# VH-VL binders against o27280, part 51

Target 1, 266 residues: o27280
Amino acid sequence: MDSMNVPEVLEIKRIVEESESVKTFIFSWDFRREVRPGQFVMVWDFRDEKPMSVSLIDPVRSEIGISIRRVGEFTDRVHGLSEGDLLGIRGPYGRGFELMGRDILLVGGGIGMAPLAALADEATARGMRVDALVAARTADELLFLDRLEAAGVNISTCTDDGSCGFKGFAHERLLTLEENHDMAAVCGPEPMMFQVMRILDERDVPAQLSLERYMKCAVGICGQCCLDDTGFRVCAEGPVFWSQELSRVREFGRYRRDPAGRRVPW

## First folded at step 1 (VH-VL)

Design s52 (framework fv_acasunlimab)
Fold by OpenDDE, second read of step 2:
Structure s52 (fold): chain C 266 residues (1-266), chain A 118 residues (1-118), chain B 108 residues (1-108)
Amino acid sequence: as target 1 above (266 residues)
Amino acid sequence: EVQLLEPGGGLVQPGGSLRLSCEASGFTFSRYWMSWVRQAPGKGLEWVSGINSGGSSTFYADSVRGRFTISRDSSKNTLFLQMSSLRAEDTAVYYCAKYLPGSYFDYWGQGTLVTVSS
Amino acid sequence: SYVLTQPPSVSVAPGQTARITCGGNNIGSESVHWYQQKPGQAPVLVVYDDSDRPSGLPERFSGSNSGNTATLTISRVEAGDEADYYCQVYDSSSDHYVFGGGTKLTVL
């Protein structure tokens, strides 16, 4: 068995409270196992296992961070953990983001900012200009603003209630921005990503989008995360896709499949 | 102030053709999706066609697909609807409307009447 | 095709609250938008994304959406509120914009 498929039991080094509902768990990481922004790991609390995006990649400190939003029983348990507690981590899995050009636009919604934060660090380290459109329902749910700012990212915010920045959704804010970028990376609610992708396509901005689907094996075997029509497996061919790839995916922005395989609308 | 002006309506015989136009002002036309929505006399609203900002993607109601063509000219801030093979049931006030993809119509023109009659 | 169902008419006395419903299969999972159309005029957006109001619209206009029914609520109805009201959604499965049949609000 591939060593990457065996969960490694790791101690939580520290916990960063990002918001009321989001915590970042920091782990020591052996970087002989390469990890890229946009890739995910499977987090195991010895009862259940869930895919989580890597939000921090720090080769200097030999650390990674995993940001987790409290949304259900599994995440409730994880959020109850303290520094020094143990979690199983296996991976990383999936295709991460690619960087190109000089200027990059990041568009993130909610916890979707997690992989984008990691990408921002890499991009800025490469000397790229990074603009980030950070979206959330409310001001207090905006994630990683201080971190992004510290990295030299130019931040634009939008909130559903207008409590911070532009009042409205990410795609609406994007429509008000005039300049184009060499590429864009997008992650968040799929309806958001769908609309953002359309705008970016119209502007001829190459875009990568990170999808979220129910994952079981994370290794492309079980097919639970398979996208209709194309046969793309989010865990194997994704979770990061180019807009050209997603244009072939009928279900994108329209529906997803639940754990039972049923179609559910977004 | 957003303005949408729709000239081009009129009387046309069944089987005939007509081209509607909608001139937009007060916003960056090239950044927004546009649609046509029609309303038959005494009836409700019916979406007819939509087009993305760049014109690369067009959408049609089943009732008009193959007969109507939506297009736009960004240099003139103008939206068009080329109607062909017109039928009596196409008689309606035609509105141009500004909208966001997958969203709502936040601004409407005053509409132009198209009457298809022998 | 996705279908939205509205009552053909609703009547209310001035000062009372009008509720106009829009029914659709699992419409609660969709974003519902509402338009007001007065006689001889173009439609005007009055509620979007279920419950948000465009700038300039009075607070008397509100919206809700859950289950199989979206509702436009107009409190303290005025004579000037007499109009046709249409609900609308985007059907992503067919890339169609769908309107309800419209409801005529009469102020008695």
Scores: ipSAE 0.000, ipTM 0.475, lowest interface PAE 14.9, mean pLDDT 92
Fold by ESMFold2-Fast, scan of step 1:
Structure s52 (fold): chain C 266 residues (1-266), chain A 118 residues (1-118), chain B 108 residues (1-108)
Amino acid sequence: as target 1 above (266 residues)
Amino acid sequence: EVQLLEPGGGLVQPGGSLRLSCEASGFTFSRYWMSWVRQAPGKGLEWVSGINSGGSSTFYADSVRGRFTISRDSSKNTLFLQMSSLRAEDTAVYYCAKYLPGSYFDYWGQGTLVTVSS
Amino acid sequence: SYVLTQPPSVSVAPGQTARITCGGNNIGSESVHWYQQKPGQAPVLVVYDDSDRPSGLPERFSGSNSGNTATLTISRVEAGDEADYYCQVYDSSSDHYVFGGGTKLTVL
């Protein structure tokens, strides 16, 4: 019996309000169950279960954090909880990020900064030089800037509306930044990730990208997380993929599929 | 319109203490990092201290560590700098500034003169 | 700790182009930001992330950064551009914000 496949009921130890729409829920964690940046857990509110990326991994304090954006009924209920309340946590699941070299670029959009914040902590602990490009629609949606600076990260920002940093999209900002890194890690809206991947490929920078697509299950129901033309299952083979793997996927960055399987623009 | 208003400053004797304040308006104060940057007479800009959006992490230049304490009160949209054991070399105009962590200072207060002299 | 070096002064005639340099070891790998400060006033951000301008700033202000030198360029200089200019970087190794010594631009 694998204990990782059974939800463990955990007490919410602390809640951090990251923005008007994002909260980080912090739990005591037994690190006999190893968790790595880029992995996700299933969060159970005793009614529904949803996948959420791990955004804080702190073995010193024996804590993990899970950052949740308010976007629907489930997340509204979870946001209504207080310290001392209980949630079920199952996992972790998926492939985490792999670190290589001495110099890493992080490119995050919106809530996609959550797994990258955990990665930044690991990269800095390893002694890597970390540059982060943080992108959002508006200044109020830029996340984890304070955690990144506390970790010693060099930060660049951009917002679609120009309310903070460069006015424009992440890939436009990236074109004006230093061109040489040993690797990159990217997480955010799929169209953003596609454009960023193209630039990094031209610069010969190996990149890992995290696909936080619509996931129906964590235990391998075939087809629920599949990508076109490759058959990759995000929850089983992802969510982290090397750019070389994603270059073969026709739908990456171009369209997604709704629950009925229809192609929908981003 | 972003405004940073600095009402505190003055003349203090060496070894004394003084608290500076900076009142913010025109942006969501609780979301942004805040800093103090000073400028001694006839000299350049020197970063002094920074505080994260939630107030849980503070940062100091080596020259002021242990003597200055930065803090914030999000309910009042106010940034503070408590200065202790003041020295003649702390004489400067002190600016509060809204900043992007790891990057630049986009809005600055008017500056408050602190003179440390007998 | 990281050190930024600026010339103490630069003089330029009206209508000409002023260039203010900021020297630093491998500064081309950093993001450089520039501030304008007029006498008795607070600094104002004029260029950020090497070459970008805040909304509302004249197109005459531009920047570049490569190797060991970043440059603030002010084209078609006007009397109102006379000010002190400071470059700034974030030094991740020390978690410090570092300013250059400043350059006084005189328009004569």
Scores: ipSAE 0.006, ipTM 0.450, lowest interface PAE 12.9, mean pLDDT 83

Design s53 (framework fv_acasunlimab)
Fold by ESMFold2-Fast, scan of step 1:
Parts: C-alpha cells; sequence; structure tokens
Structure s53 (fold): chain C 266 residues (1-266), chain A 118 residues (1-118), chain B 108 residues (1-108)
C-alpha cells in the first residue's frame, strides 16, 4: 500500500483564525512526502473525510497548514477542535501549480486565496514578482492580506459591496490593472474564474485555474470524479487546469451540477 | 505577432506516410491547445485533430483515427501531424491552428498541400 | 452526429446588410464561431463565442445565436467582404469540432 493513501493521525499544533468563518489548522509534516501549492489533502475527523486545499507549506518549520471554511456539519465539527486535538490527514493529491516566467498574477476569491497563499510563498521564495488581486463579497471575507504583505506581494483588493478597495467584481478590477504578466493563477467561484480567464486569454497571459469542485468531489479521490464535457478527473488531472484545457469544458463558468447531476446556471 | 509557419507539403503514394510540422512564434506555445484542420480542393473545412497544452490529451476525427497521430514539442515550439496509411481522400490543404477561445481555433497557419496520388 | 447547415450562397448589394445563417439542433445552447476565408488564403476568425469580435475586426461584423439558428451579420457590406464564411461549434457529445458547409458571399 502506498503510504500517501493511509491517513496519518496528526496533532493540531496551532490554529490561526483567518476570519469569523475560516481557520487554518497547522500540523507538523514530514517533507519526505512532497506537497506543492495547488494540491489538496483528505481531512478525517474519525467520522467523515473531506478534501481541503493546502494553504501553508513550510519546510523550514516542518509544517503544513490547511484552511477550512465553516459551511456544513463536517467543517463545523472541525472548527470546534482545539490545539492538541487529533485529525487524520491523507495525501497530498492532485496536480499543483506550475510557475513560469518572472512576473505572476494571482486572482483569488474568498477561500480560493488559500491555495494561492501557498503559491505566493513559493513564487516569492524563487525571486518572482507577485501581484495578487484579492476579491470577496465583503471586507471581512478578504483572506491572507497580512500574510501576502509579509511575503512581499503587491496587493490589490476588491469587494462586491465596496467595503474594501475597488467596488465591484474581480474581472472588473482586473480590467483597470495594466500590468502584463508571464502567467496567472486563479482560484475562486467558477463565474469569477470564467470572467477572469477570458480577460487573461485576450491579453495572451497563460492562466492556471484551480476548481473549487475538488471540495465537492470527495468520491473522486478514488478516481471517479470527472469534469463535464472532456471527462477530466479533477483529483487525477486537476484540481489545477490551464485555461486552454478549461475552454473545452462547456459547463465551466456557465453551469454547475446540483446533487442530482442536473445542470443549473450560475 | 502570432505566426504559425507550415514548411512544405508533399506528394505521397496511397498507403504511404508523411509528417507535417507547424512552427509557432509570437506567443507562449507550451500553454495553448493546438489543432489541425484540412480542406480538400474546392471543399469546406474539416477538423482533423487536436491536442491540449501539455500533450496528455489528443483528439481525432473518425475519418483519421488510428491513422494519424498529433504531437507537440514545446522545446521547439512545434506541432506535428504524423499521417500514415494515406488515402486519396486525404488530399487537402492542412492548416495548423491555435485554440485560445472557447471551442474553436483563432489563428491559422498558411496551410500545406498534401497530395495522395500515384 | 451534430450537423451545421449553411446556405451555399448569399448575394447582397454594396452598402446593404448580409445575413448568413448557421442551423443546428438547439444551437443556441452552443458557442458558435465564424471564419472568413478568401480564395487562396487561410481562414480568419471574425466572430467568436456567438457575438464577440477579435481585436481589430470592424464593428460591421456581429453575431447572434438563439434557438436553432446562429447568424453572422455584416452591415454596410463592402466588395472586400466577398469570401466564404464558415460557422463552427464544439460537439461535446463526441469531443469533436464541427464546421458548417460554408456560405459564399457575393457583393454585386
Amino acid sequence: as target 1 above (266 residues)
Amino acid sequence: EVQLLEPGGGLVQPGGSLRLSCEASGFTFSRYWMSWVRQAPGKGLEWVSGINSGGSSTFYADSVRGRFTISRDSSKNTLFLQMSSLRAEDTAVYYCARKIYSYGPDYWGQGTLVTVSS
Amino acid sequence: SYVLTQPPSVSVAPGQTARITCGGNNIGSESVHWYQQKPGQAPVLVVYDDSDRPSGLPERFSGSNSGNTATLTISRVEAGDEADYYCQVYDSSSDHYVFGGGTKLTVL
């Protein structure tokens, strides 16, 4: 049996409250099991197992962090845990981000900033110039601003309600930014990612997009989760896809799937 | 800015083989999907094959599946179409094309004539 | 299999509006792209994703797509617009790109 497929029971070393609804759980990690930004792990509370993006990768301290938003029964239970409590961690899984060029743009919406925060750390460590557009519905949902600033990232913000930064959506803010980049990485709600992708395609900026669908495809960890149209397996071929790969997915940015598998407009 | 250059073409006997190439410049080739589209003399456009940015997924029209192989070399910024078991009905101008917009090619090469005849 | 139907030819007078149709079952749910091809030349994208125009393309070219018909509209037609026009969709059921048969636009 491959050791990455067996849950390792780890003690919660530290908990960081990112917002009223988001916490980062930090664990000691043996980096003989490589972890890359954009990958996810399965988190097991000894009742249920859910996929979560890795948001902190720190080989110097031998730590990983997993950021979890409180949205349901499982995440509510996990949010009730304290330092010293135990969780099972299995993985990592999925394709991580690839870095290329010297200047990179990150565009994150809500919890989508979690995998991008880990990517920002790697990019800045490599000496890349990093610009981040951080988007949320309201100011209190903007995540990782202090961490990005500490890493030397150039930050732009936007909120739907105008409570912080530009008033509007991520793609509207992106249109006001004239910097050209060697690549972009995008993570957030699919409608946001679709609009951002179209702008980046027009500017000839290659983009990698991380699908939140990996958080909804727990059954796909066994290799059964598929992206519509092309049959991509999110856990095997994703969650990170190049924009050109996603341009073939009819549903991307237009439809989602309800629990019965029916197409529902965004 | 964007250029797709298709050197040559050829005359091939039925049952023969030929490899087409397409040299890309003016964009980051390794990050774009690519396709081959052909046009028989006096006829319309027919999609032949496609390949994703990383080369891990390839697609073929039913008429060429099993006979043609699409591939790419990002170190050379070059797209290839290896054609085997050629038939008279494969006679056409072959275009390489870049795919940037949803579901279709946006920039086309100038085309390479392939003639299958004895 | 998915089939796109175009009229083989359309004739218009200079300055008038040309409309080239592309018929397909429930094509309004697909993304339609349009290409212009002049004799001896490679195709050129003139409309993508139903109604969007590439940078540098004249505003005279526009597109629409609803129900069973997509339409390429060329307003204030000029002699230089004479060409073959092709519509194209991606058939997700077969993972295949489908082109229409082409329409020859003649400016008389």
Scores: ipSAE 0.000, ipTM 0.394, lowest interface PAE 16.0, mean pLDDT 81
Fold by OpenDDE, second read of step 2:
Structure s53 (fold): chain C 266 residues (1-266), chain A 118 residues (1-118), chain B 108 residues (1-108)
Amino acid sequence: as target 1 above (266 residues)
Amino acid sequence: EVQLLEPGGGLVQPGGSLRLSCEASGFTFSRYWMSWVRQAPGKGLEWVSGINSGGSSTFYADSVRGRFTISRDSSKNTLFLQMSSLRAEDTAVYYCARKIYSYGPDYWGQGTLVTVSS
Amino acid sequence: SYVLTQPPSVSVAPGQTARITCGGNNIGSESVHWYQQKPGQAPVLVVYDDSDRPSGLPERFSGSNSGNTATLTISRVEAGDEADYYCQVYDSSSDHYVFGGGTKLTVL
């Protein structure tokens, strides 16, 4: 199928259980259709459609992986699927991460590690040194540790309860790290990203951050994912933004809009 | 006020070596990427070399790779460019420049002339 | 290598609007910076990240970037705006900073 806007019905090739609440669904992928870390796809279960980050890009096996956290009705249905079952996938969409320099820092929280895991693979393949700060509420919610380690990533963990690694939040752990990197990529809860961005800005480290917003069309038409004041559409101009761009977004770290368009504070 | 001073230019013979320096003031030197950009007489701007904040990563234009070495001394707030195997085509005004945390320099020195001639 | 293309020269009358273009393959996805260089002087940043202005620069200077063309716009051009203007991007594929060939702006 030539149009990226028409869902392609794909068979779930395999399912990886990343944690109690996160599964990665693997699909065969034709890499004539380029996909970049940080981009997302629209997943269709033939009832509803949701944007999901690409967490695995494997040109060797001709596979992509989509990591999905169980958070609602849609994801409940998807998590009930088995290998061999079908899903509709359209995309990829959005602006992905851009790599620069030789040393990169990844800062991820929870499911935010999904796009960063894909980025880590690309960065290491390019011969970059990759440091990753992986944050979660508890040890059991830390994602992709084995995968990252296998890729040669230097991992630092952070948990709210101290069950693994540094006890505290990602930005607190970051403050204890002395070394600057050439580039940083950040994805996770927006309050986390906000704090991390501030620190990186103070250190003059170029940073890209991936935002999460309610998306309906994924093609910049419906405006549901529009950021206040700037007019940025997360699906079109994002979801990856430079810190300089986000500095102009007043709602960043403060609130988001729900499907009804109401402000929901973080 | 941000200041960048390049005192090290001069006349050198082909095949010779020259070390440029750039003294920085008015900002936290150790937090910024730095670059050298040159401009041949009557020509446009050409990026030469870059170095990250900590000095762990260095970058070079293809035209100077293997001949030029960029370095920095944080204790002296100084950027260096060691040039070797100099060629006539290396004749240019050399500028040191501070990078913004995006992809371009924001402040430039006044430049120093390097002339490679027999 | 990534190439940026600028017109060699642009002429405008005082008070008019000058537009200097910078062409590049999918340049709209890149961050473009613009520099002004007057004779015998070092370059000065006038626009960064496509459309942002450094502190102290007149509002007459603006930038845009989309598709394959970035544009520096100078409104209400003054005699003092006569200079060479360079666009610049970072090419992540080669880790090179790339400058355009420069555009000489003449104020008639």
Scores: ipSAE 0.000, ipTM 0.495, lowest interface PAE 10.6, mean pLDDT 91

Design s54 (framework fv_acasunlimab)
Fold by OpenDDE, second read of step 2:
Structure s54 (fold): chain C 266 residues (1-266), chain A 118 residues (1-118), chain B 108 residues (1-108)
Amino acid sequence: as target 1 above (266 residues)
Amino acid sequence: EVQLLEPGGGLVQPGGSLRLSCEASGFTFSRYWMSWVRQAPGKGLEWVSGINSGGSSTFYADSVRGRFTISRDSSKNTLFLQMSSLRAEDTAVYYCAKDKYFGGFDIWGQGTLVTVSS
Amino acid sequence: SYVLTQPPSVSVAPGQTARITCGGNNIGSESVHWYQQKPGQAPVLVVYDDSDRPSGLPERFSGSNSGNTATLTISRVEAGDEADYYCQVYDSSSDHYVFGGGTKLTVL
């Protein structure tokens, strides 16, 4: 195990409350260790360790941000932390997003917007036109809207209950948007991503999608995040995949494996 | 009009080499995976080789691995198949094919005949 | 290696329904694509991802896939439907595209 695989104990520099259930934890980062949108880090609270997407990459301030949704015991503990508290961070790991073309479409659902927000910053910094479809269950769950707007992103929103923007799901909203882009980046609930990918395929828009699976080692050794029949390890070959790659993954959009290795339907 | 044009077939002796090309038009070539599929006279379809959009990943049938090399040039919208150590059993019509995002081949070239014979 | 099995030939009278099967181990968990090939021509995609139909293809062409068998169904068969038909999947375990042996459809 090299130095990259040893958690570095970092102080929480700032905490941004994104929503009722999501906080962004900001850390000082040595950018001699490159990090790309779409990559993840392992967050260690000295009891347990979980993979988390990088949602902010700021080379100017020498900071990264990790957005965490409160969903269980680990995240409950982390959400109880304050500025100045310590966390262990190792990584980054995985394959991040690739940018190409002039126009990019981002489609994100819930916490899936985390890596896409980082990608948006990079894309806009490169002078790309960025359109973002931001989806959530309710208006209060929509993430990073002010940040995206400030970056110059053109935002379209949709909510399940219609409390903000289009009433419906992301793929339904996408069907109403006829404009094509040079590429798309997608992250969110897997059923959402599956439907979005199909639409983008019909429109001949190259798409990259970020998968979420149970990950233990993050270095492609334990096999816990291995996709059925493909040999793809989400932590090594992913978490970002091209649509052509995912088209060969039958389980995509259908089921995942739990920590015990059992198939769990979406 | 979307099409794939396949020049470069011909007669070659066993052990010889041949380079096939496939020029794409009517779609954004760099966005799609591409493959070569061949068909021996009177036989079925056999996948030969594939390449991802950016050319960073290549795949080969066991029957041609180590002998054939697939590549692409995005600036020319062209797919290539460099064949070496050709054998009589390599005699076939070679098709270039466009890969869909969900698999399958939705666009095919007209095919070019490669004959390996003494 | 993954193997797809097709009947060598199927015969049907005009106006009737032709069914061409493609057998494979747990093929229902794979995405199956179908191609039509007429003599002296390149293959044409007629069904993709089990049951989706390319633009321009008549509704007479449909596909299904479950268990160990995928099926291409051609309803109201016409003389022009006489051709060879191939099923195809991607075997991710070997990184191979795999074709069936092909089925010759004869319209009587």
Scores: ipSAE 0.026, ipTM 0.585, lowest interface PAE 5.4, mean pLDDT 92
Fold by ESMFold2-Fast, scan of step 1:
Structure s54 (fold): chain C 266 residues (1-266), chain A 118 residues (1-118), chain B 108 residues (1-108)
Amino acid sequence: as target 1 above (266 residues)
Amino acid sequence: EVQLLEPGGGLVQPGGSLRLSCEASGFTFSRYWMSWVRQAPGKGLEWVSGINSGGSSTFYADSVRGRFTISRDSSKNTLFLQMSSLRAEDTAVYYCAKDKYFGGFDIWGQGTLVTVSS
Amino acid sequence: SYVLTQPPSVSVAPGQTARITCGGNNIGSESVHWYQQKPGQAPVLVVYDDSDRPSGLPERFSGSNSGNTATLTISRVEAGDEADYYCQVYDSSSDHYVFGGGTKLTVL
């Protein structure tokens, strides 16, 4: 049937102001329809529909949260809504993060911390040790620090301007961290993710990266979600990819594939 | 309300050109594959051209390949069909159609008559 | 190219069941969609994915698809069902949409 493509109209139960530009919209959710960190939903304001990562998954309260940064007409309209107003939610879609080992590193930039905040909750609930490197341009753009601390996450921060924590970029801060991890999860601007992936690859830390893109997809049928060279569809095969999978994508990876499909440096 | 509106159409001489447009409203246009389907007077339905949701892939029936160009502007929720080198056998009602069911068209435009004659 | 074959016409009395066939080589492996078209009007989807029915359409419309034949079944036929009916598949090998020639349903 077309149930996956029909938005469910949900009431905004609570709005949390995360920063001047970011709000988290919280909805009641029926967890017979499971949601995992790293998955996204389509948010419909009865005019336009946009993909948004799930940032809160709370089966105890029967709630999900969606964090939205104000960057354009759609997000400006959604930011103008109040508790009690309605939005259409369709999904979830995509592959979520996989957890393995006992220690995980989260590296998030800006709004990329949204799906990682949900992952941090799951990882800590499973008894994993969680270290988070939270990066932003300025201190007021660092997201979810209080929530991460409440969950027992060990937090490192960096800002481009040095207004909080390490002065510099996420990958520069990562180079000063000595501890290794069983896995990492990374989400943020693509140039940041590329540099971070490179360092984690050199340290033999398997990493999952979430490609937050402008998507207009219908459950796996979409031209705008394709990745060059591989034909990967972000909404069908992503948005979360292992770093080894992304090595097939020359535009993202440091390496090419030889005729046998092996990762080879230039 | 979900709808497709097809302003346009008209009378064109053989060898001429015409651009059709189809304006979508009430759904997320950019998420769906779109097609043009035509019907000559008294004849059956014939698929003409299709385009994927992002506009990166286009498909054409053999009868129109090289003469027709399908395109879309998702910022304007509009589908286009640029027709060139028109022939008398291109005379038909042209429908735009939304592909919801992986090959199945759930919403159709009202149809635009294109007449190719002298 | 893939070809869908429909009978040009089918006649049925009111209250009876009409069956319209759509023949295609190994069509049972494809998803078949059915459209109703009345004179001067755009087609209307009446069955999709072989046997599913769009919301708002009467339960009298149903479909099946197996082997080399897909069938649209209209039970308890009414005068208002008189129309042309088209089957259609998406040919995945060529990325082309293929329509049958159409069947005119006459309600006697």
Scores: ipSAE 0.000, ipTM 0.366, lowest interface PAE 20.8, mean pLDDT 83

Design s55 (framework fv_acasunlimab)
Fold by ESMFold2-Fast, scan of step 1:
Structure s55 (fold): chain C 266 residues (1-266), chain A 117 residues (1-117), chain B 108 residues (1-108)
Amino acid sequence: as target 1 above (266 residues)
Amino acid sequence: EVQLLEPGGGLVQPGGSLRLSCEASGFTFSDYGMSWVRQAPGKGLEWVSGISYSGGSTFYADSVRGRFTISRDSSKNTLFLQMSSLRAEDTAVYYCAKDEGTPFDYWGQGTLVTVSS
Amino acid sequence: SYVLTQPPSVSVAPGQTARITCGGNNIGSYSVHWYQQKPGQAPVLVVYYDSDRPSGLPERFSGSNSGNTATLTISRVEAGDEADYYCQVWDSSSYHVVFGGGTKLTVL
């Protein structure tokens, strides 16, 4: 119906290799179609279409960036593309992050740092103090450290294997960090986000969490996008939710929906 | 650093009983569902039983329903499988497994149960 | 009861791509998980929720799932990939976990 639902065929302007498995694809963007940190787009390689979070929003250069981890056939094909090649982009979709107060904590796991990197840029541009806890399984999976540092973000790292920073999980590292933040934003695997949310709730820090589950729909059409108890649809009402909203949902961090729409243990 | 240790197993006569245990460490046991999966010698994987994180829901394969009972003790971080009315076809290596939703992300070393006269 | 069908064996040369299929009625509506099992060892999760990969495992492993067939793809196969591979779903209608019969991958 409107221009948001029609894919634009865009030329890949620049590719940034973030790690062995992650690349950021940068496109010229017409900011009459507004995009905010926490929103996603549908990326179309002329065979398949997949949702990807926006990781760079630069209205001064009229550019957006989309960070993609190589994990399957679609992402393997996209990773094989070069500057000058074409991709279809549809969107943006979903609810973005809201910024409040003067101090923000970002907690990101793996590719979950992608939407948080865009948020860090906005928060620092607004003059907020930004602390980021960047978590991964290994050092080579830590993302956006140079970009966060260049933006003036205070960075803490942790890896499960101890190859960089604190040895342990994000929530274990969080327990050793300063407790005073006006808000937090969290994105990563759901078990990690659940543990982080519990600590932030105990500290009385309001948090927004991004649920970037693989979905069979882009606009809240299917039941798999629906959360128990509240009726929230991840792609329509999310992907960003306040922790107070998620703490009312019995399935967050403990349950998910199977293909039949049934609640099953995480 | 997640570990699942399965010390219980052995040789049992048909019609007998045996209790398997699985001691968990390296994760918050009470936050995750657990399952038992078995493998007969030279055969494939067969799911046996599952239990929710709270212990409020239990699930069984049709072949073991009414004969096996899954349970958990969060104070000891231990999963149990009480096996009764054992049959020769129950002979298998039994694995405890941690549920990460519907996939199993960590498995115990397996415990051999032989049902033979 | 829901049934998953795998070929009993697949042979591939080192450096080539192996494809292991998992057939099921409308399996594209299920979430498919894949396990690798080497002789005398417990199974190891290699692909979950159709196409996601656990941290610390080679990126050569990938998955897809649509219609009546899910596929585990192993690119640039190495001798160390020789193992039995099992697909798995959760059948919510019966509250049962269902495994495929397994596929023995031989690297020749």
Scores: ipSAE 0.000, ipTM 0.364, lowest interface PAE 21.1, mean pLDDT 82

